# Miniprotein binders against Putative (5-formylfuran-3-yl)methyl phosphate synthase: the designs that were tried, part 20

Target 1, 236 residues: Putative (5-formylfuran-3-yl)methyl phosphate synthase, of Methylorubrum extorquens (Methylobacterium dichloromethanicum) (Methylobacterium extorquens) (q8gek8)
Amino acid sequence: MSDIVSISSARPRLLVSVRGPDEALTALRAGADLIDAKDPERGALGALPPETVRAIVAGVGGRAVTSAVAGDGTGREIAAAIATIAATGVDFIKIAVGGADDAALAEAAAQAPGRVIGVLFAEDDVAEDGPARLAAAGFVGAMIDTRGKSGTTLTSLMAAPQLAAFVAGCRTHGLMSGLAGSLGLGDIPVLARLDPDYLGFRGGLCRASDRRQALDGARVAQAVEAMRAGPRADAA
Key: E = the ipSAE of ESMFold2; O = the ipSAE of OpenDDE; V2 = 0.75 times the mean of E and O plus 0.25 times the DockQ between their complexes.

## First folded at step 7 (miniprotein)

Design N7 (from C35 with E14Q E18K E30K Q39R)
Fold by ESMFold2-Fast, scan of step 7:
Structure N7 (fold): chain B 236 residues (1-236), chain A 81 residues (1-81)
Amino acid sequence: as target 1 above (236 residues)
Amino acid sequence: SDEDVQYLIELINQLMDKAQDLVRSGNPEKATRLIELIRFLIEYADWLAEKGDPELAEKLQEYIDRATEILTELQDALSKQ
């Protein structure tokens, strides 16, 4: 009915980061809600080649919402990267926003209106006005991720109240909210209680819990079931 | 969740102090955003308390009522700027 793409719902959605179309199909068949194109060999926000992103979009074929990382650059480099990734046909584009001033944020968002999500890193000071600044700049969403991928998880770097504050800030300013960062299946019940629009996974769903290993469809299916169970809230 | 509730109360208190400073210094845009954030955090704290002991839930309700009254006073002050 609607031409407007949205991932907001009454429950958090599962975002799975994939390195190619084969993993995208694995995630889709297991029930992932969002397919995110990201290169695990290029740090926390590694951009895949545009041709690989196009292959992922084609493979998904409209069966899930798609996103892709444009990178961790600044100025003209990030603007060009956003435009390049936007041309692949993904629904949303993720960029790192740490250290950028308001003019730079507005320029980045303007490259793909209604499609840019800002990524903040837990290791940095996640300012209380972060969501407000991103919304003012024209971003459609904000998320927290981690730079380190060696077992230091989001929940070890930020307390639940800080994560709740971030999610509430996004909601207040009309942004989609996401939480990610070396998450495992055990993190789903606690983070689902915060009610973000999505939880993002890579390493925790790969063989040997290694983000550079192949995506494990059985682990994706387990994450899907955990997300459907919700926060395991007491029904009164 | 009693430890989570305690940390959340501490965060709300810190943000409340900041909001009062912003209202006092005449920064209505930032004060409005902080007040909105505090409101949602109070709702989240109430939700967390449902998982704790009934005694904790009762004490938290008293805190929420007090915090809500302070927010109302701040919004009234803000509307005059």
Scores: ipSAE 0.013, ipTM 0.338, lowest interface PAE 7.4, mean pLDDT 80

Design N8 (from C35 with E10Q E14Q E30R)
Fold by ESMFold2-Fast, scan of step 7:
Structure N8 (fold): chain B 236 residues (1-236), chain A 81 residues (1-81)
Amino acid sequence: as target 1 above (236 residues)
Amino acid sequence: SDEDVQYLIQLINQLMDEAQDLVRSGNPERATRLIELIQFLIEYADWLAEKGDPELAEKLQEYIDRATEILTELQDALSKQ
């Protein structure tokens, strides 16, 4: 790939998951660094239709890094989904990687070299060699997210030492790192101190803190300000 | 819990080694961010010590005291760059 965007050159970035171009513009205007195309009605890694992803990319117009979920499929299904999402013009593509063998991981990464990010779920056993395996397979990044969206947050499922080790493992193997999972504004100070490349939000930035409700630009702006306060914003 | 404590100790030790290398190589911006992360992990270890059983808390407190001394030395070295 000849058009690669680096997100590790800046302090932890704010990633906002959007369901369409209108929300993408709301997130951009509020100061989001990364715009992630994701269907909240289809589980933790719900893929939006390719035409919707194209509309989001067009609406962003190069003003932010873009990503999209390809889904939680296996084998040939996920390979085809990655190729489909890659064709939309997004910078990065996210797929679930739990349970895949090394050959399947390599095949997935090969569908979009330098663009595939692997998602590990906190509810699963996040293996210590996860970052190493993803790097060996050709992934550009790794992140942790949660499957459950019933108020269970990443920080309630994984202790800070485990999260720090994941971030350090990504850094050691040259991967971008992300942390997400039902996060609220109060999670920003503790997670920012772990120095990931990005923190990902959806529900915590929507009306009524409901991931199926509309994105709230005021909450996005609050998250941007909390990120600007940096790792030293101790109070939570 | 004991495994979590051992893991935390190993992680702090690895990060301290990296911070020392960054201070020596003259990378103060990166060293500062690592030192802040180490400080957070030491504070978290202290919080765990307060919630643990008395014997585990005592062992962890000894480590925290040593790690805090090393962190202070790193902060002092960095401040002279």
Scores: ipSAE 0.000, ipTM 0.214, lowest interface PAE 13.1, mean pLDDT 80

## First folded at step 8 (miniprotein; from C35 with E10D K51R I70L)

Design N64 (at its last fold request DockQ between E and O 0.67; V2 from the best seeds 0.74)
Fold by OpenDDE base, look of step 8:
Structure N64 (fold): chain B 236 residues (1-236), chain A 81 residues (1-81)
Amino acid sequence: as target 1 above (236 residues)
Amino acid sequence: SDEDVQYLIDLINELMDEAQDLVRSGNPEEATRLIELIQFLIEYADWLAERGDPELAEKLQEYIDRATELLTELQDALSKQ
């Protein structure tokens, strides 16, 4: 049976990583679909304090989807971290899945049924069976991100066939898919062709394209419009 | 869909035209970035062709061959600046 890659006519949704309730409100007002609570100073999956995550959730007030990273821990530490973040009221919890066995993945997903998203890193070998393994463990989504946040974009680290296969695998297994990794506005029309559920941003939507700077609401709005636009609106 | 494939082709063509303009205008860094994105989209087109029906595969392959030639010419032009 030829897996007819159903190119969904659904446009990707905008995921914006925020470090506090102020940035959450900025992202929300600019039209972000998902607000991801993350500490950009603590790596790709830097967890915020639970009180900060609660403040973000309260500020969003159900007007957008919320997620938070539980960190980059391993084994039982992941499970405890997920439980802590799940208690904040976020819709989804993101964890690193690299190096975890199937039992550890299943234990992780069981801490928050229907809410756990696995993150794979582009600098690591992304296994073709990744989506299948995550789905079998009870994850509801999978994302690719970059670990180093050195400014190297996802498209420079992974080939189109690998990313396309990942997104297709997520779809086949009923997972939400997300692509992130130092993305800029120029990456949107390109990565949107792969039909992910989410494109994830931080630095590309900050002032001076620096993830340590404040989130720029105007750049968030530009990303929203770029996802809503078909191919570049500037040809009109 | 045929529409989605046409959209991909249109996007590659648009980026190619922009990259050519950037090379002509002396913006090598921005041109390099677009060349990378064009290469990425050509690889995606090839991936689609391999998985499509024979009619889609033929259409995409003809386009990919042409786009690859144009991309090579653009890279050569950029390298001479």
Scores: ipSAE 0.762, ipTM 0.903, lowest interface PAE 0.5, mean pLDDT 89
Fold by ESMFold2, fold request of step 11:
Structure N64 (fold): chain B 236 residues (1-236), chain A 81 residues (1-81)
Amino acid sequence: as target 1 above (236 residues)
Amino acid sequence: SDEDVQYLIDLINELMDEAQDLVRSGNPEEATRLIELIQFLIEYADWLAERGDPELAEKLQEYIDRATELLTELQDALSKQ
């Protein structure tokens, strides 16, 4: 069982998406809990080259949980991408699951059993039974993200009852839950109330709040501090 | 739990105070964002109230009613700018 799904968390953990080993070390040193390998130049779920993902894994050296995006594709293409990323040594593999039927979901999850996280986009009208379907297909987790191109944030796209029901549905079905989507520091205390397993960031922690700019270690540290300032946190 | 509900109430109150200060100082864009977050949290509180035990749900609903009234006043004040 992966570290993320085995962890009983009283507060959400911080996931930071990075584009290479230098940013991975920046995020790790600032205190990020999960280091996610993603290419900000290739859409909302752009895959990094496997050699870059391996370099990230090696640089983190087991000091944090790692994940990587396998990309976007159909059938055999996504299956091959999952297998390629799985071989890098990351703990979790993320794929977009919009439009896939149950058989396609099960085939994707089977490529890396117990390691695949399904990404649902807020813009695509997240179905109420999404967590149930992903769990039945063999996914280890589910997250909601945004396409992020306009800077429109998750709370502007989905109402609180929808997000709360998603997190509760993941819990009911034994899935790790994540919330992301153009989040800033101010979103942390608000979304933490829903008790997801993690909150995911890139753009809000980059220079100028632009996901194509370099990751800013000081902003990552601020996010870590905000995550740990919640009611369940001891003074730290 | 009572502690989680109290934290939610305290957070809404803190954001409400911050939004009010921003309206008073003429910062409508920042105030608008806080109002959106406050609305989000009030919706969450309502979601919890529907699922809580009757006594906790009733107390939370009384707070929701007062918070909604304050938010309306804040939105009215913002619209006069």
Scores: ipSAE 0.778, ipTM 0.914, lowest interface PAE 0.7, mean pLDDT 87
ESMFold2, look of step 8: ipSAE 0.742; ipTM 0.900
ESMFold2 (binder alone), look of step 8: mean pLDDT 82; pTM 0.786
ESMFold2, fold request of step 11: ipSAE 0.743, 0.752; ipTM 0.903, 0.902
ESMFold2 (binder alone), fold request of step 11: mean pLDDT 82, 83, 83; pTM 0.787, 0.791, 0.788
OpenDDE base, fold request of step 11: ipSAE 0.755, 0.761, 0.749; ipTM 0.899, 0.901, 0.897

## First folded at step 9 (miniprotein)

Design M4 (at its last look DockQ between E and O 0.68; V2 from the best seeds 0.00; counts 0 for: pae E 4.0 > 1.5, pTM E .775 < .8, SAP 70.07 > 70)
Fold by ESMFold2, look of step 9:
Structure M4 (fold): chain B 236 residues (1-236), chain A 97 residues (1-97)
Amino acid sequence: as target 1 above (236 residues)
Amino acid sequence: SDEDVQYLIELINELMDEAQDLVRSGNPEEAARLIELIAFLIEYAAWLAEKGDPELAEKLLEYIARAIEILAELGDPELVKQLADRIEYLARLAEKS
């Protein structure tokens, strides 16, 4: 956990979203840094059953950082979801934070202190003060993701200065920063220059580049290679 | 910084060559995706650059012109339209610098 949060100017880590323990082991063996539990069939931020999340955590066995989505929204429903996912033993819990006011944000973060990451959707226009508000509420991190509409990607929805400002804002306020949203291998050298703590993937690393298909270990390994090649070219 | 801009310029060149090859080999959707990334990188390089750098501005305009040439070779009108609007926006932005 501290490896990700405290590393300054480190190259992005690779986050891979998986739907079960078999895919988690595939991603881990291929070299993924963060294993994220997410149901690709249940919308943009679909939660997996807690028993599946627990199986993922057990299978990873501390060899990588783990996270799981709890859902979208505020109030009692999301609070219960956060508590349920927190009990599985994942390192981080992700929720979409939409139009929540400061009190609702603080209530959500308090359900799992030091473990909650706020997800902002590129389609909803990410507010410039989003990182500051999440940090003040007690979140440990923030990320930008997309809802995955046909033909749209993170870079088609948000301009480079907006993404750079988001990452810089997270850094200023001590938040872990993540960028995701229908990313493929070609996005890695582009987005790595923004220096986020992680880049998140699923569909681009699945067979046929289809997020509903199985994760492809060879594609995960290609992404790992791409993550390591840009910042270091000492070997040759 | 100057190092970051130079890195982005080199990456733009690599992606431009790859996009041209993909068009010529019959992969217009993948080529269109690379052109979108090139537009993103041009914007990023412009954002990192210091105001009043005429040599960089000319180079970025040359990349925009080349991207437009590649767009003309794409076979998918909707992809061309999506990318052309983005490239036209960047051309106006670069001209105002």
Scores: ipSAE 0.318, ipTM 0.692, lowest interface PAE 4.0, mean pLDDT 84
Fold by OpenDDE base, look of step 9:
Order: structure tokens, then sequence, then C-alpha cells
Structure M4 (fold): chain B 236 residues (1-236), chain A 97 residues (1-97)
């Protein structure tokens, strides 16, 4: 009986997207809670080669949670990709939900039971029933991200009530929730108020705020500290 | 909780002060980003107010007024107009609740 620790009182956890084992070690040493394996050059859900994902998993060595994207396909179209990524030993596999019907979503989730996370894009109409549909299909988490990398942030694309409803919907249906989309350090105190399980970063934690540049361990450490900063105790 | 409301107020005030400083120092892009975050927090506050937080609803009007003042200083008339329209819409919602 795995004690589902009700994370209900825990501050958001830091998800950092990495493209190789070097960046994975940088993120881990800086205090990232989840290491997300993706190729930033291949879109929002760009898959890394399975051998690279295996090297990331081995480098992390169970010291943090791991995830990897399976690619930009949805439902039945991505079933083989999910199975391939699942065989790398990652804890979770991320896929796009897209326009897949309930049967296609269920088939996707069944490729790696208890391990599949659905990604919704803020540029698309995020349906209010999204968390309910994903839970019914057998997903264990849902995340919002941005499809475009043109400087549009999550907060510019979605209203606070919509994001709050999404996080609440995930909680109601027993899903892990994640928020991402060109986030910076300044977004942390704002989005933490919605009580997501994870906040996801890439570009905002890289050199020159460019996702194509190397991950900056000092910026990752700043993000960890910002998430741990409760209400600033007034320096009495 | 009362603690959540107080922290939200403190955060809005901190971001407003920082946005004003960035405008004065000639950093309009960073100021614009903070104003977007301020607008987001005002939306969240309005949503909480609609759920029955009257103390937050009263303070929303003050934050809307200050946000408009900061926007007027940014010097990008199109961005100012877009964000002002968003904030004014929220103000009207808060007055009807």
Amino acid sequence: as target 1 above (236 residues)
Amino acid sequence: SDEDVQYLIELINELMDEAQDLVRSGNPEEAARLIELIAFLIEYAAWLAEKGDPELAEKLLEYIARAIEILAELGDPELVKQLADRIEYLARLAEKS
C-alpha cells in the first residue's frame, strides 16, 4: 500500500527540463525536485533519444523524480513512443493530449500504467473538464505548458481563474498538477498561490534566459530558494 | 485564509514598487512584464473576492488605480491601452460583486 502522501500542504516543487546527463546533474545539485528529459530544439514535447534518457536516469540515480517527453504525437499515434520511453526507467512519461478522444487517451495511458502525464497547451482552448477526462482515462498527472516559444508566458495566455480551476480540478480528481510556459523567477511567487504540485522551467533558468543555452545551476538554486520562501517573515 | 490575503497584498505592493522603479530607470520591457504579473494577481484577487472575500474586494480598487498610474508611465500606448482595458474590466466586475 503505497502511502499516497497527501502533498496538500507542500509548497510547489521545482521541475527543470534538461537535454542531457550534464544538465541533469547541474539541476539535481542545485536542488531540483523533478528532472524532465526533453529536447528544447524539437518543440514543447521534443523527445530525446532513448539512450540519452537512460543516461539521465542513471545519473540521477533515484535522488530525484524523473520524467521524459514521448514526443508531439497524441493518443494511439504515440503508443509505441510511450512504450520506448517507459523502458528507459523514467518515473513519468509526458504526452500531448491534443484532440484525442477518450478511447485514444485511455489507450495512451495504458502503455505505461500509473506513469503517464497529459500536457495541455495554453494556446489551445483548455476545457474545464480536462482534469476529469484525463483522470478517467488513467493519467496520473496533468500539466499546462505553452506551445509557442516566442516569449509568450503562461500568465499572458491564461487568466488566473482558469489556472486556479485547472489546479483545483487536478486535486479533485487525484492528479498531480503542473504549470509551465516560459516561466521566470518572478513567476514563482505568483503561480505558487495557485498551489500546483509542480512549476516547470527551462529558459528562465538558462544563461541569458535562452533555452538553447546551458542550464545555470545558480539560477536553479535561486528558483529552489524562491519556492521555499514562504511569506517573507518580516525581518523584525 | 487571512494570511493568504495579507501575503497577496504584500506581493502586489512589492511588484508595483519594483515596476515603478524599472520605469524610472528606463527598463520598460521588464516593467511591462511585472505589470502583466500585477494584472494576473488582480484577476486572482477578483476571483477570490467573488468567492466571498470582501476585504480583498475593497483593496482591489486601490491596486487598480495604482496599476493604471504605472501603465501611464510606461510610454507604450498600445500596451498601456490593452492592460488598462483588462484592469478596468476587472474593476467593473469587482464593483458588481
Scores: ipSAE 0.450, ipTM 0.762, lowest interface PAE 1.1, mean pLDDT 86
ESMFold2 (binder alone), look of step 9: mean pLDDT 72; pTM 0.666

Design M5 (from M4 with A39L L61A I68A A72T V80A A84I A91L; at its last look DockQ between E and O 0.63; V2 from the best seeds 0.00; counts 0 for: oily stretch 31-49 1.61, pae E 4.3 > 1.5, pTM E .570 < .8, SAP 73.698 > 70)
Fold by OpenDDE base, look of step 9:
Structure M5 (fold): chain B 236 residues (1-236), chain A 97 residues (1-97)
Amino acid sequence: as target 1 above (236 residues)
Amino acid sequence: SDEDVQYLIELINELMDEAQDLVRSGNPEEAARLIELILFLIEYAAWLAEKGDPELAEKLAEYIARAAEILTELGDPELAKQLIDRIEYLLRLAEKS
């Protein structure tokens, strides 16, 4: 039983969404903490083929945390997809919470005990009890992301107090927290102040800031540096 | 912490200076994005002030005035006015506490 070190004092970690083993290696070499297997062409929770996810996991080789999306289904409907993705050897499986009831959420979490992360969308009403409900259902993390393929960022859809309350709620209920949604490098100093466990990126770290383009290792490295940049030491 | 507040203030100032430079250089879209981040941080600071950091209130007033000037220059004087009104309200609440 590896002691989940209470990451109480650690700056946010960098989550990078990748579509294949080549991008996974690029992100890993640049210093990403979590490699998230996702198809950017199939929406916010577009699942990759299991064979591609296995190739990503093998390429990472335990040198970073891995996750994969199971798809955009919810609760009971996604149970088979969760099991399929869980069999790839990823550490965590991401699913949409949607309008699922507590029984459906519990059934989803039970497909991969201790490994399921719930995704809430900023375009939907994010309920204050969200973290509590997910924790009670057996989820181990919660993330906010955006549905939209448009340049709508997380900070344009949700207010800082709402995001702060979400992160605090996750912490209170023992969930890992993540924030994502068309984030760029400029969002890092802002969202890091809310003290989430993860900040998630795709498009902002790609060439021309286009999620369909190749991941840019230099931009990933810049994100790692920005996440590590405390208050600039020069003000001491 | 006092350190966290000081860092927040410095970040807001840096982003404001950058936004003003972008407006002057003819890059209004990029300036607008920074203004959104500034507004996000101001709202966060206001929330922190409501939770027991009243010293932020006076410093926030200066940042809001600058944000309102930039918004006016970007062509949204109505949003600028709404921000000013909201802050004047917050400052009045802080004086009564």
Scores: ipSAE 0.259, ipTM 0.662, lowest interface PAE 1.8, mean pLDDT 85
Fold by ESMFold2, look of step 9:
Structure M5 (fold): chain B 236 residues (1-236), chain A 97 residues (1-97)
Amino acid sequence: as target 1 above (236 residues)
Amino acid sequence: SDEDVQYLIELINELMDEAQDLVRSGNPEEAARLIELILFLIEYAAWLAEKGDPELAEKLAEYIARAAEILTELGDPELAKQLIDRIEYLLRLAEKS
């Protein structure tokens, strides 16, 4: 499976969460690097129906990396969900990895070897050893996200040293790293300095900055431009 | 490391200018968001300065003072106090160098 989210350049890649094939095409045309299938109506990590995920994959047609949420938790239900989402053809599958023990994590990752990304929520206190545990379990990546409470953002919940340590931990253990959590355009130059492999967005790129509203292609294009500008754009 | 702190100083300055413009244009909620990002960057820059070049802490104090002015315009005394605490921290860090 392609390791497209592994960024060799100085800038992180742009992940955009979409709820259907129309938004996927909007994000793709605007230049998003990763198209993530997620249901904004079902909490922070809501899975879309598999047929909708398949339509997103088909619409993207291999022109961008795709991912989809399978859900949260561990056990037989999440294992079945991972397998179902893996069959849609997405490149990566995302699951929330709450308080699961190492054996449960390994069983989840084994459902789609080399394709599973573990989501840690900023509100749940990201454990310092989270990257090490996910790598040992066979995950391909790890990301921090937020549950989306009103007024809370990634940077309001976690201090810069904590985020820097997470990204460094992912790099040390060979994991792709992602940062998300109610991000807006202003967060890009700030968080890009931590050099994660990707930054993830939805609400800040939607109409009215509301994750339940339609994705705004102009805002996606602005995010793409911000990612490309880099830290030293005026220094040439 | 010192290059990283200098970049953060430049970014802080840009965000402070944007926050002041938002306050003056009547957009206090967006200005408050930028102030939160400024506080985040100040913590990061201080952390990096502890590891690399404590003398850069004096340069950061100038930008913290500007951020405190913006917070005063917004009427947010709790954030202003936090910035004042950061100035004291940065001056202490510079003295240890």
Scores: ipSAE 0.223, ipTM 0.594, lowest interface PAE 4.3, mean pLDDT 81
ESMFold2 (binder alone), look of step 9: mean pLDDT 74; pTM 0.686

Design M6 (from M4 with A65E Q82E Y89W L93F; at its last look DockQ between E and O 0.49; V2 from the best seeds 0.00; counts 0 for: pae E 4.5 > 1.5, pTM E .689 < .8, unsure alone 69.396 < 70, SAP 70.558 > 70)
Fold by OpenDDE base, look of step 9:
Structure M6 (fold): chain B 236 residues (1-236), chain A 97 residues (1-97)
Amino acid sequence: as target 1 above (236 residues)
Amino acid sequence: SDEDVQYLIELINELMDEAQDLVRSGNPEEAARLIELIAFLIEYAAWLAEKGDPELAEKLLEYIERAIEILAELGDPELVKELADRIEWLARFAEKS
């Protein structure tokens, strides 16, 4: 009986995408709540080798939640990849929803029951029934991200009412919600108002704000503090 | 909650002050990014108002007017038009409430 502790915390949690066990340790020490194993050079959902994912999981050692992407495939095509990633010991597996039908979504979710998160892209039409469809298929979370990582932020691609409705829809259907897409530290106070479970970062927490550079532990710590900061107390 | 609305208004005001300072200091690119975030928060607040907080709509008009002034200094006519359309929408909403 995995007590899915209903995280009643009125504040979003920090998701940090990492490409290896070194970055995982950096993110963990800085206070990241979720360590997301992803290859930033292989697209929005670029999968790492299973051995690298296992090394990340071992390095985290149950001190934070772990996830990994299975790749850019959808539905039945991604089933073998989900099973491979599930065997690494990660808590959650992220996949693209794409244009998969309900049967293909259900088949994907069934590869790792209670562990699959669906990713929707802000550049695509995000349907209002998205959370409902994913919940019905057996997903445990839904996340919005961007396909492009150059010059397009989540807030530039989707309107506030659409994102608010998405987060509310996830909550209504018992899904964890996540928002990502070239986010920076300045996006935190804004997107936190929508009350998602997770805000996801990579480039904004790297040196020179470049996702291909090393993760900066000081920037991760700043993100943790920004997530914990209620309204900025007036520096009186 | 009333607390959430008050915090939203305070955040909008803080970002507006920062955007104005960035314009004055000659950092228009960073100011433009903050204005995009301000516009996003105004959209969110308008959505909340439509869902049952009409008092929020009246408070937002003042902030939209200030945002238009800052945008006029940045020279972004497209965003000025978008905010002007939102003012008109909020004004109509407040009259019906």
Scores: ipSAE 0.548, ipTM 0.793, lowest interface PAE 0.9, mean pLDDT 85
Fold by ESMFold2, look of step 9:
Structure M6 (fold): chain B 236 residues (1-236), chain A 97 residues (1-97)
Amino acid sequence: as target 1 above (236 residues)
Amino acid sequence: SDEDVQYLIELINELMDEAQDLVRSGNPEEAARLIELIAFLIEYAAWLAEKGDPELAEKLLEYIERAIEILAELGDPELVKELADRIEWLARFAEKS
């Protein structure tokens, strides 16, 4: 069983991206399952300074699973970023992997064995064999996200069969699976039926639904409640 | 499975009602977002079901017709155009089923 499912019995799990330790505590107190360190001001997959990530890890104190963005790209730049973020003590490190060949993927995963999650952007035409390639390269998980450009959402970019195939591919190859991309509370019952390991949020849980504004603890609590009432609750 | 399809049908009905309420209360942008999610769910329900299920095909046609009515009420040509191709495709799919 993956570490994510050991922390919570609910499926999917709630991942909340936070910009600092105060927001991490807000998300933790509201019941988030995964607390993800991400800079909303540095593009779609912006890394926070390592000292901020350490403060988040310390504030969470093992009470939730933690992750942090290391960056977007390949080569020495991303390898150094993965190593730097790995040293902060987060459980998982996220990188965007679009365009990388298999050797570059393997080199990235090797920087933090068993801890690297590959982010595929929906805008980049997610390949059917993406999960297989990431698993073969040594990744522990894969997720789909969006770059968040004007009105772009996960469900506007990818059809249900494509998302279902991604989740099934992750499961087949032993990868943790995540779906994100400008999600709001209304997306939870829709996407939960695809059975990903987690759904990822920031903007929809922030003040004014703006990812650059402060995280709203009441909205996080609403998302937690929606996850608890997931699609399998009425089957039991 | 039949349980999954039934759940999606119930969710589509709930979202359709909400979208209509949003149009009537002056929130057409939020209503358009729900129509996009409804289209996603109709597609998902069709993917889960076997072809040749006339009960499902009839329900999908009803949902598509209602979505078209809500689109007509939006009154924003830009939003209607963005959704029109998806809705027209779903109507053809439901006729074939």
Scores: ipSAE 0.266, ipTM 0.634, lowest interface PAE 4.5, mean pLDDT 82
ESMFold2 (binder alone), look of step 9: mean pLDDT 69; pTM 0.625

